# Miniprotein binders against q56419, part 177

Target 1, 326 residues: q56419
Amino acid sequence: MEGRTLEEVQEEVFKRHGVLVPKKELEDLAKALEEAGLLLTEKVEARLKEEEEKLKRERPMRLAGLSYPEGEREARAFLEAFRASYPGEGEEARVLLMPHLEPSRVPEVYGAALAALEKTPPPERIYLVGVAHRPLKEKAAALPVPFQTPFGPALPDLPALQALDALLPFELFNTPLAFREEHSLELPLFFLKGRFPEARVLPLLVARRSPELGEALKVVLRDFPGLLVLAVDLSHVGPRFGDTPLTRTLAEEARRRDLGFLERLAEGEPEAALAFLGANPTRIDGVEVVASLLPLLRERKGKVLAHRLDLEAPTLSAVGAGTLVL
Below, E stands for the ipSAE of ESMFold2; O stands for the ipSAE of OpenDDE; V2 stands for 0.75 times the mean of E and O plus 0.25 times the DockQ between their complexes.

## First folded at step 13 (miniprotein)

Design ic17 (at its last look DockQ between E and O 0.84; V2 from the best seeds 0.00; counts 0 for: pae E 1.7 > 1.5)
Fold by ESMFold2, look of step 13:
Structure ic17 (fold): chain B 326 residues (1-326), chain A 108 residues (1-108)
Amino acid sequence: as target 1 above (326 residues)
Amino acid sequence: GDLIERLEELAEEVIRYLKEHGEEELAREIEEQIKDIIEALKSGDTESAIEILTELAETIARVLHRLGAPEFLVQKVAWLIFDVAKALGMSPRQIYEIAKRFARAIER
């Protein structure tokens, strides 16, 4: 019926089923299907418009009760358990790389991030840079609204966001719907807000590398000092990501790529870290963020605090996560 | 059109708060500056409107900080100031400077 005449459909039905359906009945069916499709499209568009308007006022929790507790008391206990999962001490961070993978899968990696925050003076604001999992209209985006957390709303740093927007060759506030389900901001924010409840946030997403973003952030950070957080995951290997089933060899390669990437970042050599990955055969998730933020990462030395390549047994796949302080 | 409405909303929010806290003289001064912006716009003098807004934004931030204004009001007022600034067609440098002045005034 799509791209076919009614006679062609009628003939095909007769060939398959031995029944000649009158042309009028096929016309009536086609009209009904078109009307049903039009009504469904209208309802979807109306819902998306309503969700976009809501996101212009606030960004609600989507993962409470799923990835972290909804209640503040339980959420505080949750943070303490994660800190306890990392037996080491942190170091003060001016830049923190931490994961956005499901927290229960890599508890000591999030614990290492908490250990670093424990040694970090409370910042005025946090530049939280995640990875867009939905398309953005531009290379990067922000959503200048409160993000709800169990610890209360994480308030936006409106002056810093406006200063950043002013320096970019595109409108920064460009894709509100991309933030609706974006876990790369929500999961790290839970930990950051729990530790720094008074800090304002710049919630940023990168879809494609933007040198302009990094240059603008270097200027903005000078006038609006704060903590820079790269909320990124590392290798993605196995059938879920287009590979053969996870083998010991593939897992060792993913681990080598993850650690080599992190270690070069820790030496203040972000270009060398990107070059080390080449074509990025293990699909390290953080490359577009790192490539955007080169001016902020160059010559900044630090330490890798934790790493795990976490197995997804049902999918025979794995995802890497790490904690790096600079 | 919408610009004048946004200026009136900004005025309402700030002046109400000031009057509630016994700052009637300052409320009148700010009301007069907002009226001056509106009159400049009606006269087609966008440059004067921009100059007045720039000074007013910093003044509002200092006053809200001094009075211990709740954070939700500070955020609402900041949002309105930046909406007005963009609607006035302020340059990137001008918007950056307002943001910097506002932040420093509200943080100290």
Scores: ipSAE 0.620, ipTM 0.863, lowest interface PAE 1.7, mean pLDDT 90
Fold by OpenDDE base, look of step 13:
Structure ic17 (fold): chain B 326 residues (1-326), chain A 108 residues (1-108)
Amino acid sequence: as target 1 above (326 residues)
Amino acid sequence: GDLIERLEELAEEVIRYLKEHGEEELAREIEEQIKDIIEALKSGDTESAIEILTELAETIARVLHRLGAPEFLVQKVAWLIFDVAKALGMSPRQIYEIAKRFARAIER
């Protein structure tokens, strides 16, 4: 709660847990936390410091047993089921755009990603670029530690991360606490680690568009080749996101924006994809990531493998998800 | 003091592994090179320290790879090397060069 508005907290809880906590409950909680607050602040600070110190060693699973199975055997069965949900064949990917939405909501979209990964030679490293749903100190960040998965730890590629840091005008290793609960990395990483157990990972978050990141990564990818993964969702429409309840018109607009974005990316025209969105009225999640990675997306032709606009019935809201290979 | 402690930690991790795998001569050579870095630092010869560290980093990477060292150890050693490199005030270009050489040395 430090310096955040109740609305920001509500949005964060909603983004994390899919639960819209009533403002009044947040107010009551904030008040209770304020009243508890002096002792809580020291304890919270101490706990946050402890959590930050733990994040110097590893990033533990947060969604195991919730979004995916904790056990390796069950996790493998989970992967097989998701792959089976997509009836098509994949394409070899040099760049993979895939969702970070709750897997159960868009199984065939993750299945399409798995299909693409089946056609992709095992990379030495995976550049996993997610969306920061928490503020970062800089426009982008990395966490250079093992990420726990049911398939064992996803180990960082420290040489490649340091090379990237060296080319950036800001410190790449910032805001470790932003990674603690960031699902935009954890969920895609489950699928990636399951398919490529030996690949090193560069876990990256983008909070704001950074052209410098794309230019730096273009150089790094030449010397440190690997698979680039954009872990991004598409449109966010409905009451959860400030719109009226989902209508046919709103859904059609969301789909039009999503597909129009993905198709232009598939044509190797990322600037045209961004221009097509304009002010991004349907709140495509991946805009800042794509805007940061333009040098890596230009002139690459590919294919849209899957798309879904998934209805969250309790909130009459919908989120778009897609899988694109380049 | 902190930089020396980091170098000693790097030495301990690498030397321990090498001795456990029968590479006693190489362990002694690496220990000597780390001592040379420390002495260069004590004398204020940062340039020599950077040069020795750069070559040592690649050597360590190659040896760990050749011995089939577990990936977690390779990455831990990389972290220690880059921590030392930053503490030495190495330029972005110098850090990038170490990173490139290290990565090539452990390429599968």
Scores: ipSAE 0.741, ipTM 0.894, lowest interface PAE 0.6, mean pLDDT 90
ESMFold2 (binder alone), look of step 13: mean pLDDT 82; pTM 0.791

Design ic18 (at its last look DockQ between E and O 0.71; V2 from the best seeds 0.69)
Fold by OpenDDE base, look of step 13:
Structure ic18 (fold): chain B 326 residues (1-326), chain A 108 residues (1-108)
Amino acid sequence: as target 1 above (326 residues)
Amino acid sequence: GDLIERLEELAEEVIRYLKEHGEEELAREIEEQIKDIIEALKSGDTESAIEILTELAETIARVLHRLGAPEELVQKVAWLIFWVAKALGMSPRQIYEIAKRFARAIER
């Protein structure tokens, strides 16, 4: 068998289909294919095609039973526990910035988001803007299908998605396979669907800053009002991200960057928030999202409800998370 | 071919629901309008097809809302209309207008 590496297969699949298949999935498939003596590429392509066809109908849960409970009763208890982890009261949100980090790592930050949602009238629709951790064909994308949750499917708002697509200079409905395992949407959506069961959702991913997205959304939000949610993490520091192990100095810098970013957003100065980060040396995850949504964030005053820099002890790395209401 | 198939799918979904809910006259009217769109397309009269689709989309939305149609069906119909609108080469303004009218028709 001419020894294509898993990386070569991943690259080929990416080149052909615009989808980055997780290495683990490729490993599992490679193992299954080695066991079956079949050409790795044809089966990978067939499986990806099958997965893409499934994603035309629905986006299944990937993190149920891992990051949150699969059962509705247990999921409701999970929400209550997370809300209880934040001792404060929320404020009404027109814009909510919340994390997409593993919930167990930053429970009080998600609790703060829930507190804000308690003070927020049920929206007709939620514009959920996540971070693409996989390449997109375009700067941004949407998946116009139901997203499965323990609380039932989060249904897309097709009219609002249609309106948004109409105002964009690129095809919004691109790279469906990028949504398959994207946790930046799945994790926040659990909390949002649990609080607003009847809200339609616009699941959006940003890979690169798109000023066009912000301008289009500003128009769309006028005719299609709803809650805007930025599902973004903050600083990523330590060995997992190319730094030395977390030190007091590195942690202080990460916190300074995170808080300085959030505070300027809370003042209604998103351009100042971006300028404050400069080259983004602590790798704040939400930069491209905020840069895309500038027209929606300008002149909106709000409040930082929570922040945490969470240590991942096994890797001596840390990730920042925050909750901001505008 | 694909455009006609999607129009037929739209017709089937809406007509089925309407017949199940006793709206047989309206089902026939919608069927006729979809046929008119198809005939306009066959004749190369894209403008007429767009006009009929625009009015039909709003009508369908209003009726589904009035009948209390499942949200899943409403969104499926919206998707089909959107796909047809794109396939017809509707302008951004026309697509936006259909979306806006559809959304207003289904407001609770």
Scores: ipSAE 0.730, ipTM 0.885, lowest interface PAE 0.6, mean pLDDT 90
Fold by ESMFold2, look of step 13:
Structure ic18 (fold): chain B 326 residues (1-326), chain A 108 residues (1-108)
Amino acid sequence: as target 1 above (326 residues)
Amino acid sequence: GDLIERLEELAEEVIRYLKEHGEEELAREIEEQIKDIIEALKSGDTESAIEILTELAETIARVLHRLGAPEELVQKVAWLIFWVAKALGMSPRQIYEIAKRFARAIER
C-alpha cells in the first residue's frame, strides 16, 4: 500500500470486483499487515544476531559441495585436477595474486596459483586479503577465528592480527557478518590450506582503499613474516555489470586492461598499474586492494603466470581472472 | 568489573593446565603475578600492571610452548591477554610489543 490511500484501494476494489469494502475493514487489514511485517523483521534480526555470535567462534564452510568437494579425499583429488589444468611451472611467490571467481570457470588460473605454491617454501602464516562483497563498518576488517575447510580448520594468527589491529586507527575486528558468505576468502583459502596445511591465516577484507592498512601490514610483515595473497578478480564487463552485451571489442578492451594492469604490477609499479586503469572502465575489482597495499607492492618484480577472461554466455558478460607472482 | 573478570579467566585457564601437567609451583607463581596486577589496578598503578602483564604474557607463551599446549588453549589465552592489554589502556606500541614477544615465545 505504499503510495496509496485507503480510499484509492477502496475505489480500485469496487472497479474491479463490484464490491464496496468498508474503510474500517481496510484499516483493520492494513494494521494486521503492518503487525505481521514488524514481527517478520524482528525474527530476521534475531536470526542475524545468532549468526553473528556463531561467527565470533568459527567460520563454517559455505561452498562445500557447491564450489569444491566436502570430503578431504575428494578435495585432494580436486586440487590435483586443478594443478594439472595448468601445464606450466610456477615460481616462488613472496606475494601471490590469485582470483576468487568460481574455480570451475577458470581452472588453469587456479592451477597456476598451485604451481606457484609448489615453488614456495611453507610459510608460518598467510595474509589473505579479499574483497568485501558486503558493507564493512570500516575500510577493512578481519575475523580472528578458525575457518573450516575440507582439510581441517585454518587457524587464525592471533598475535599477528592483534599487532595489525594495534597499528590501525580503527578496530580491525568490526563486521563479523560480512564474513558469513564471503567467497573472496573461502575459495582461495581452499587452495591455500590444501597446499600449506600448517600455515596460520590472517583473513582480511578490504571494502574501500586504506593506505593505513598497507603501512601497518608493511610493519607487521617484517616482524611476522609470511605469504601475502591478494585474492582479487579483474575486469567485469557486459550487461550483468551495466554494459551493452559483450562484443569482441568490449572483450578485447577488458583483456587489454587486465593484462596491462598485471604487467605493471609485475614490474613493481603499482601506482602505474592504477594510473593505467584511469576511471576503471572495465571494473577491475582488485583496485581497492592494490591501492591499499602499495607499500608492499612497490619495487617487487615478478611474473604473470596466467590470465583468462571468462565468458558468461547466458548473460553475455565476462569476468577476468589472473595469477601473478611477485 | 570486566577487566578483573578477564584477568581471573586468564588465570583459571593457565593455572588449570599447569596443575594438570604437574607444574604446581609455576601455577602458584602465575597466580601471584595476576593478583599483583589486580592489586596494582586497585591502587591506581596501571604502569606496574602493564609491566607485570608484559612479562607474564611472554612467560605464559613460553610455558605453553614447552608443555606442547593444544592450539585451542593457546588461542584462548592469547585472546584474553590482548583483551586485558587493551582494557589497561596500553599504547599501540606496547600492544605490538606484547604480540611480538608472545609470538616469538610460542613459536620456538
Scores: ipSAE 0.642, ipTM 0.855, lowest interface PAE 1.4, mean pLDDT 90
ESMFold2 (binder alone), look of step 13: mean pLDDT 81; pTM 0.780

Design ic19 (at its last look DockQ between E and O 0.80; V2 from the best seeds 0.74)
Fold by ESMFold2, look of step 13:
Structure ic19 (fold): chain B 326 residues (1-326), chain A 108 residues (1-108)
Amino acid sequence: as target 1 above (326 residues)
Amino acid sequence: GDLIERLEELAEEVIRYLKEHGEEELAREIEEQIKDIIEALKSGDTESAIEILTELAETIARVLHRLGAPEELVQKVTWLIFDVAKALGMSPRQIYEIAKRFARAIER
């Protein structure tokens, strides 16, 4: 039924329990429930404010013991196992595209990223650009605090973050709560911190494409050199994402779009990579990040080191992941 | 005003650390530079306050780096410097310049 009148509730109680509750008592109960609901809302708001204040000091690990080991020794062994899953050699990266998908699903793709990092001189700082999975108050955001890892805290590069904020037409430090559970930063950061324990980090999220971010980062990277990391996944296809059940044809299309996107990026043609996707029918995750960072990707040639379209058998769905060095 | 309180907090954090590590003459110098900023503000000479802050930020960054200051202190002091810079009404270009000088001082 669509709603209950006070009389309907009174009648139902009488039928079930044989007692007639006066209308005043039902009215008092309804008022108490409304007041309790207001108190629950107040408690939720206070809890969120407390969480936000904590995030202004540090960002704790959320996936330790779930996606990677809690202890440093075990975490080191974990990295080496992932490196071993990719038998090839990497290349020096000035820009690295790597996934944020659960590492155990695409071990050779993360292994390829580690291989690239082996060839990359330790940077002073890492510009880590992920995908916001919660709404941001602006097109992009940063959280200028230590991010905890099994290898110790990944420290923010505060001068570079302040320089970036100064060049943007909006406040960069705008949505701390969006970082609380953001795996697109935490998962890549585990690998990056493990290989570059001394590098500072600029932890950035993109919600919507921002040409201003790319132009500002081009200026900041000149004066604050470092490694640029695009922490993005590729195609998302199948019923979990609103498609028909995953068929061989849909999987082949997703793989074709993933590889076509990556190859055009590897040719230094990011606009062509975006145009190739059109309306993005396989929902490649990296589009808003690439669209924001065009000035940093143009005419920068490189190599696709790895790709996997990983099947989620229980949901008949798949997610693509790749490793690209530029 | 709130800006003066932020300047006094910056001074307290840096000077306490320097005195704890035997750098009393440098602590006095920094204390005097912060006093000069406050005096410039009271005189309405914002340009002098900005110039002094810019040089002071670089000096603080270099000193804390040389002494191997705890990262928590470095971060707190860095926030205070940029809070002061913004409260002074420094332009985006001026804030960018402080950021460059700070970064160069700790990279050396």
Scores: ipSAE 0.650, ipTM 0.875, lowest interface PAE 1.5, mean pLDDT 90
Fold by OpenDDE base, look of step 13:
Structure ic19 (fold): chain B 326 residues (1-326), chain A 108 residues (1-108)
Amino acid sequence: as target 1 above (326 residues)
Amino acid sequence: GDLIERLEELAEEVIRYLKEHGEEELAREIEEQIKDIIEALKSGDTESAIEILTELAETIARVLHRLGAPEELVQKVTWLIFDVAKALGMSPRQIYEIAKRFARAIER
């Protein structure tokens, strides 16, 4: 590494390629390069290029065998168990807000999403809008390739993706490497593909609010009808996120923010939902997604099906998750 | 040069598949249309090139769907069509129209 830190290498790679490589991958690569006596930069670039070329063909599973079963039979049993964890009935969804948190942490919230999907006629397309946890070159991006799942590949709707790209003032097909490890798409997609095996998918990521995305999608959805899915988490509070350890007061504030946000969305008032959060002191994850999709959320009444603030005990932190149908 | 190469790649992929499936007449028609696009481009008649491509895209979509073409081929061909459309300088409206027609052509 010629005296450079992993962080410096990460930054350099990001500057050159627009991709944030996880530190762990850089560590593994650095170790391999140290063992090989090769310059880190050239091999990193070569590996990233190889990974980018692979992502032109498909997005492989990253969380199979970790967050969900790899095998189809086991995956189906997994879906049934999650559905069983929610005792209620769902509602038909035209818009579904669901979490992207580790499923085992909030099973009943995913169960509520499955309940809603049971009442939803099979869509031709699923517009799956996740949160970019890595930087994007543009405010939003899409990956127009098959996403692997235990139920087979989730195939992209290329015509609808191209229609969307045509209506955006920026290139939609940017930062493919941001999708490689993005769990905000992978986890919801497991449930969606399991329920709707024949649906095409538009895998979208939002890094920053893009009103243009919402306006473009409003037009596209008219000509390319489908289910809109917002894959977003809610509050992030505690030491992992820069707060003190979770207290009753902090938890109550997180729940108040989460529920107040979801309820206003359920009333068809997304602007009021955003205004209610203000500076977003509890760090609701889905704010940039909702802010991008305002034209699609206005005047739609719905129902909050589930909510949970889940404690991560080892870090005394908590993450909010919810399921909303519109 | 790059645009012509992409058109030739599109032609090769589609024509090969059609010939393998006994659609020789249609393969010849598509080959002729691609040649016409190339000639229109060489002559500077971009408008004609766009018109031919628009109709060709829909035709290709319908035929590949009807024949039950492998998804990998459909995706590759779809991507090539839109790459060519963008390279031709098609307007957002024209690209959107191709996408709309393409989607309708593959609806069951």
Scores: ipSAE 0.791, ipTM 0.909, lowest interface PAE 0.5, mean pLDDT 90
ESMFold2 (binder alone), look of step 13: mean pLDDT 80; pTM 0.760

Design ic2 (at its last look DockQ between E and O 0.77; V2 from the best seeds 0.77)
Fold by OpenDDE base, look of step 13:
Structure ic2 (fold): chain B 326 residues (1-326), chain A 108 residues (1-108)
Amino acid sequence: as target 1 above (326 residues)
Amino acid sequence: GDLIERLEELAEEVIRYLKEHGEEELAREIEEQIKDIIEALKSGDTESAIEILTELAETIARVLHRLGAPEELVQKVTILIFDVAKALGMSPRQIYEIAKRFARAIER
């Protein structure tokens, strides 16, 4: 019912089912749903407040047993299997772009990320920059708490987070509830924690491009060195995203956009990468992250290790994923 | 009021841990420094309060690291220190400096 009038709902029910529900019954249902929704809203608000209070202490796993194994032994076997899915060798990363898509959909892309991490000396800290799939109060946010993983908690680098906050014109520690179910951090973090168990983490989300974030991070990274990880997906095409069903032409366009974006990033030309996308007609997920991190991506040459456009057959839609080392 | 309460909470957490680990002299020194911060605040000498807090933060970080303090305690104390720093109206540069010193104090 969010955003529709009772009259619009009545009309929709009539159009779909050929039944004119009396306005009074819809009002009573809306009131019951509103009372149930207000009770649900109060209960939901109380629950959300409780969840927010819990998020002051830790971020629990949400996708354990679903997207990855909950048990450490099984989780290690999972990592090895994903690494094995990529036949190539990695390169040392100072910046790693990797996906946050469901791992089972793009195993070799995550495998490529693991290959890069094998060639990377253990960092003291990981700057993990994900995509906010929920609204943030500010352009970017951080959650300064331990993130649970099958390998133990990923501990925050609180001093580095506070240093970053100090250099931002907005409060970095905002919208904790946005992190509760954010898979753009949880999924990459599984792989990162599994490879670098002792690394502290700065879990960051970007909702909108923040040039201030990139400038602040450039300063912070000088005094607080670490691995920068961009946890971003690429093109989102098909009916789930407002397009027609995936066709060869649409898939070719998505791949062209994805690869053209990644290649320009690999050349150290992030502005050219963004310009290449223009209005971003294939909805590359990582544009706001890259646009925020321009100062950190400039003049860094690297290599595209993997790319996949993965079909979700039930929806005839596809999502692009890639692994890039800089 | 809130700032003083946070300083008292910081004191309680750190002093308790230090006393439990036989660092009674250091616990007394930290208690005295927190009292000095409170007195500086009461007198309107915010600059002195900031200076004392800056040195105290580094000292606390080093000691907790040296003693192998539980991560939960380190996190709690770190949050309290920066909350106090913000509440004191420390500049971004001053907060950044505390963060930098804190990080160095816990480096292996």
Scores: ipSAE 0.796, ipTM 0.912, lowest interface PAE 0.5, mean pLDDT 91
Fold by ESMFold2, look of step 13:
Parts: structure tokens; sequence; C-alpha cells
Structure ic2 (fold): chain B 326 residues (1-326), chain A 108 residues (1-108)
């Protein structure tokens, strides 16, 4: 109807369907559609504002009953089953890289993270850095509220979050709605809260690399010591991600990229890890987080505990996940 | 309006808890410090209000830690302190300093 007169529409309908629709009926329809569109926009905006206000008080579970059990007892058993999926021993972590991929797809990778946490003294706080899957108003964001889990609320470290915000050249608390469905925080948090029930959390998201975030976190971690967690996935290959169907060759390349990236991080060489990826042809998820956190990763040596490139047979695609301790 | 209301809310939360735990003299001291902040604001002396708040925040954190205050109360009080600090127009350096002092006090 855009750009046409009602007479033109009327003539077009008559030519196509043999019915002469009175001009008044077309006018009434156009007016009703315009009003309905405006009302829908107003209702959506009001609902989003209401949801945003709720997120300023707490962040509820969105994946309970879907990715992990809702009840605490069942959640505890679930946690222990994942630990059992990794037969190895962990190592103490000051920095932990772990996935945010659906846990049932990579149980031993999450199990390796639990093994590392077993060797890690309970921290006062956890800096949980995920990947924003919705747009942020700035390069990075935080949500300074309790995140609900089956193990009770994960309480925010409000002084550390305020200290971090004070050092950044942008408002850290900038996009509450981006946290509403953000699994890159919720899924790792389930495991972290289960192992460290008293630790407070700094729930952070990165949308685009921010050197300022890394420099600020370096200062904040000195005054507010804790565990740094990079909650990131690795290669994303196949048609779901814009490639041809997964082949052995593509899968082999994805594994090589994943492991080469992790091994260079394990040598304390984060710049080399990023350079190794080049244009990032297998779309490793964690590059913006690693690029933001360079000051915290340099010269910190460690070990790759686990890796899997997990096949999505229905989509002929795959996603890589790994566990790295530094 | 909003700043004074937040200050009064901060005072109420802390003072109620202190009285419940037999710390009535400290409760009076904190009440006096809140009144001093309000008086400094009325006289346009924002710098004095900031200095008093900074000392008060650390004192509140130490007392809540010593008394084993429930984490929900600590979280509420912390929110109120930083709401007040921002409303007073504290600089980034001042916010960072109060955050560090508070965290050290509430953790020990």
Amino acid sequence: as target 1 above (326 residues)
Amino acid sequence: GDLIERLEELAEEVIRYLKEHGEEELAREIEEQIKDIIEALKSGDTESAIEILTELAETIARVLHRLGAPEELVQKVTILIFDVAKALGMSPRQIYEIAKRFARAIER
C-alpha cells in the first residue's frame, strides 16, 4: 500500500480478483492497519521496559528444566555426573577458560572445568566473562544483580563492579535486556556456583574487543582478587555458520585451529594465539574476549585439559569447546 | 528528595540492625554522621558530605562484618551507599577508593 493511491489499489484488486472493493473500505483497512501497528509498537516498548526494570533487581533462571535441573538436589547430582565424565585430574586455575555450549553436548569439557575447580581454592569472587549474543550499547557490559541458580542466588560483587565501572571510559551497567537470555553466563555459572557457593560474581559480557576492559580488570583484580573465567566456545563450522556441509577436512581444520589457539594461550602468548587465527576462518567464539583481556593473559602459562569439536548432525555443522587452566 | 530519601533509608537499615544486636551507642553515632551529611548538603558543602560518607561506609562495613550480618542486608546497604555516593557526584577516583575500603572491611 506504500506509495499507491487507493484508486490504484482498488484497480489492482479488481484486475486480479474481479471484485470492486469500495474506496471507503480500503481507507478503513489502511487506517486500522496503521493504528494496529502503532499500538503493537507501544505495547512491545512497554513490555520491554517492564522486563528491563525486573532485570534491575534480579536475573532469573531461563534454562532450568532445559539445560540443567531446576531442583537443588537434582542439580547437585547433575553436577557430579559431569565431573565423573572427565576421568582426569585438574590443576589449580587463576584463569579458567570453559565453554558455554549446551552442557549435554560436551560433558567431559565441563567435567574438566569442574576438575580444575576442585584444585582451586574457593575464591572470594568470580569474574565471569561471557560473549554477548545480543547487542550491547557499549563494548562490554555487566548486570549488578543476583543471578538465580538451583543452588541459590549468585550474589554480585557490588564493590568490585563499582570499582570496575569507575575505571572504564563508558558506563558498564548499560544493557540489562542483553542479559535476559544470555546463556554464556547462565550455563557456566551453574557449574561455578555449584562448586563455589559462597563466591560473589562479576557477570560481564563482551560484544566487541575493549582494551580498556582488560586494563581496568588488571587493576581491579589486584585490589579485589578472584578467579577469572572466560566463558567462551571455539570453532563454529558448517552450514549453520555460513559454510558448506561439514567434511572431514573442515572438521580437521577446526580442531587444528581450536587446539593451536588454546596451546598458544597455554604458553602465555595471547597475541600469538590471535595471530594464529588470522581472519578467524573457523569463527572461534572467544577472540573478542581474549583480545579484551590481553593484559591478564600475557606470560601466564598453563595447560589444556580437554577439547571436543561436537557434531550437529541435523545441521551438518560443529562447535568446538575446550577447557584451559592458566 | 531522592538523595535525602536514600540517606534516610541507609540509616534506617543499618540502625535497625545495630539496635537488634545491642549496638545502640554505635547506632547513635551513625545516625549523627548521617545528619552531618544532610547538614553539609544543606549548606552546599558537598566535599564534607563526601568525606563523611567515605568514613561512614567503611565503618558500616566493619560493623556488619563483625556482627555477621546476613548477605542480603550487606547487599542492600552496599547498593544504598553507592547510590548516595553517585548522587553526591563523587569522582571515579573517589568511587574506586570507597569501593576498595568497603570491600576490605566487609571481607575482614
Scores: ipSAE 0.750, ipTM 0.896, lowest interface PAE 0.8, mean pLDDT 91
ESMFold2 (binder alone), look of step 13: mean pLDDT 80; pTM 0.761

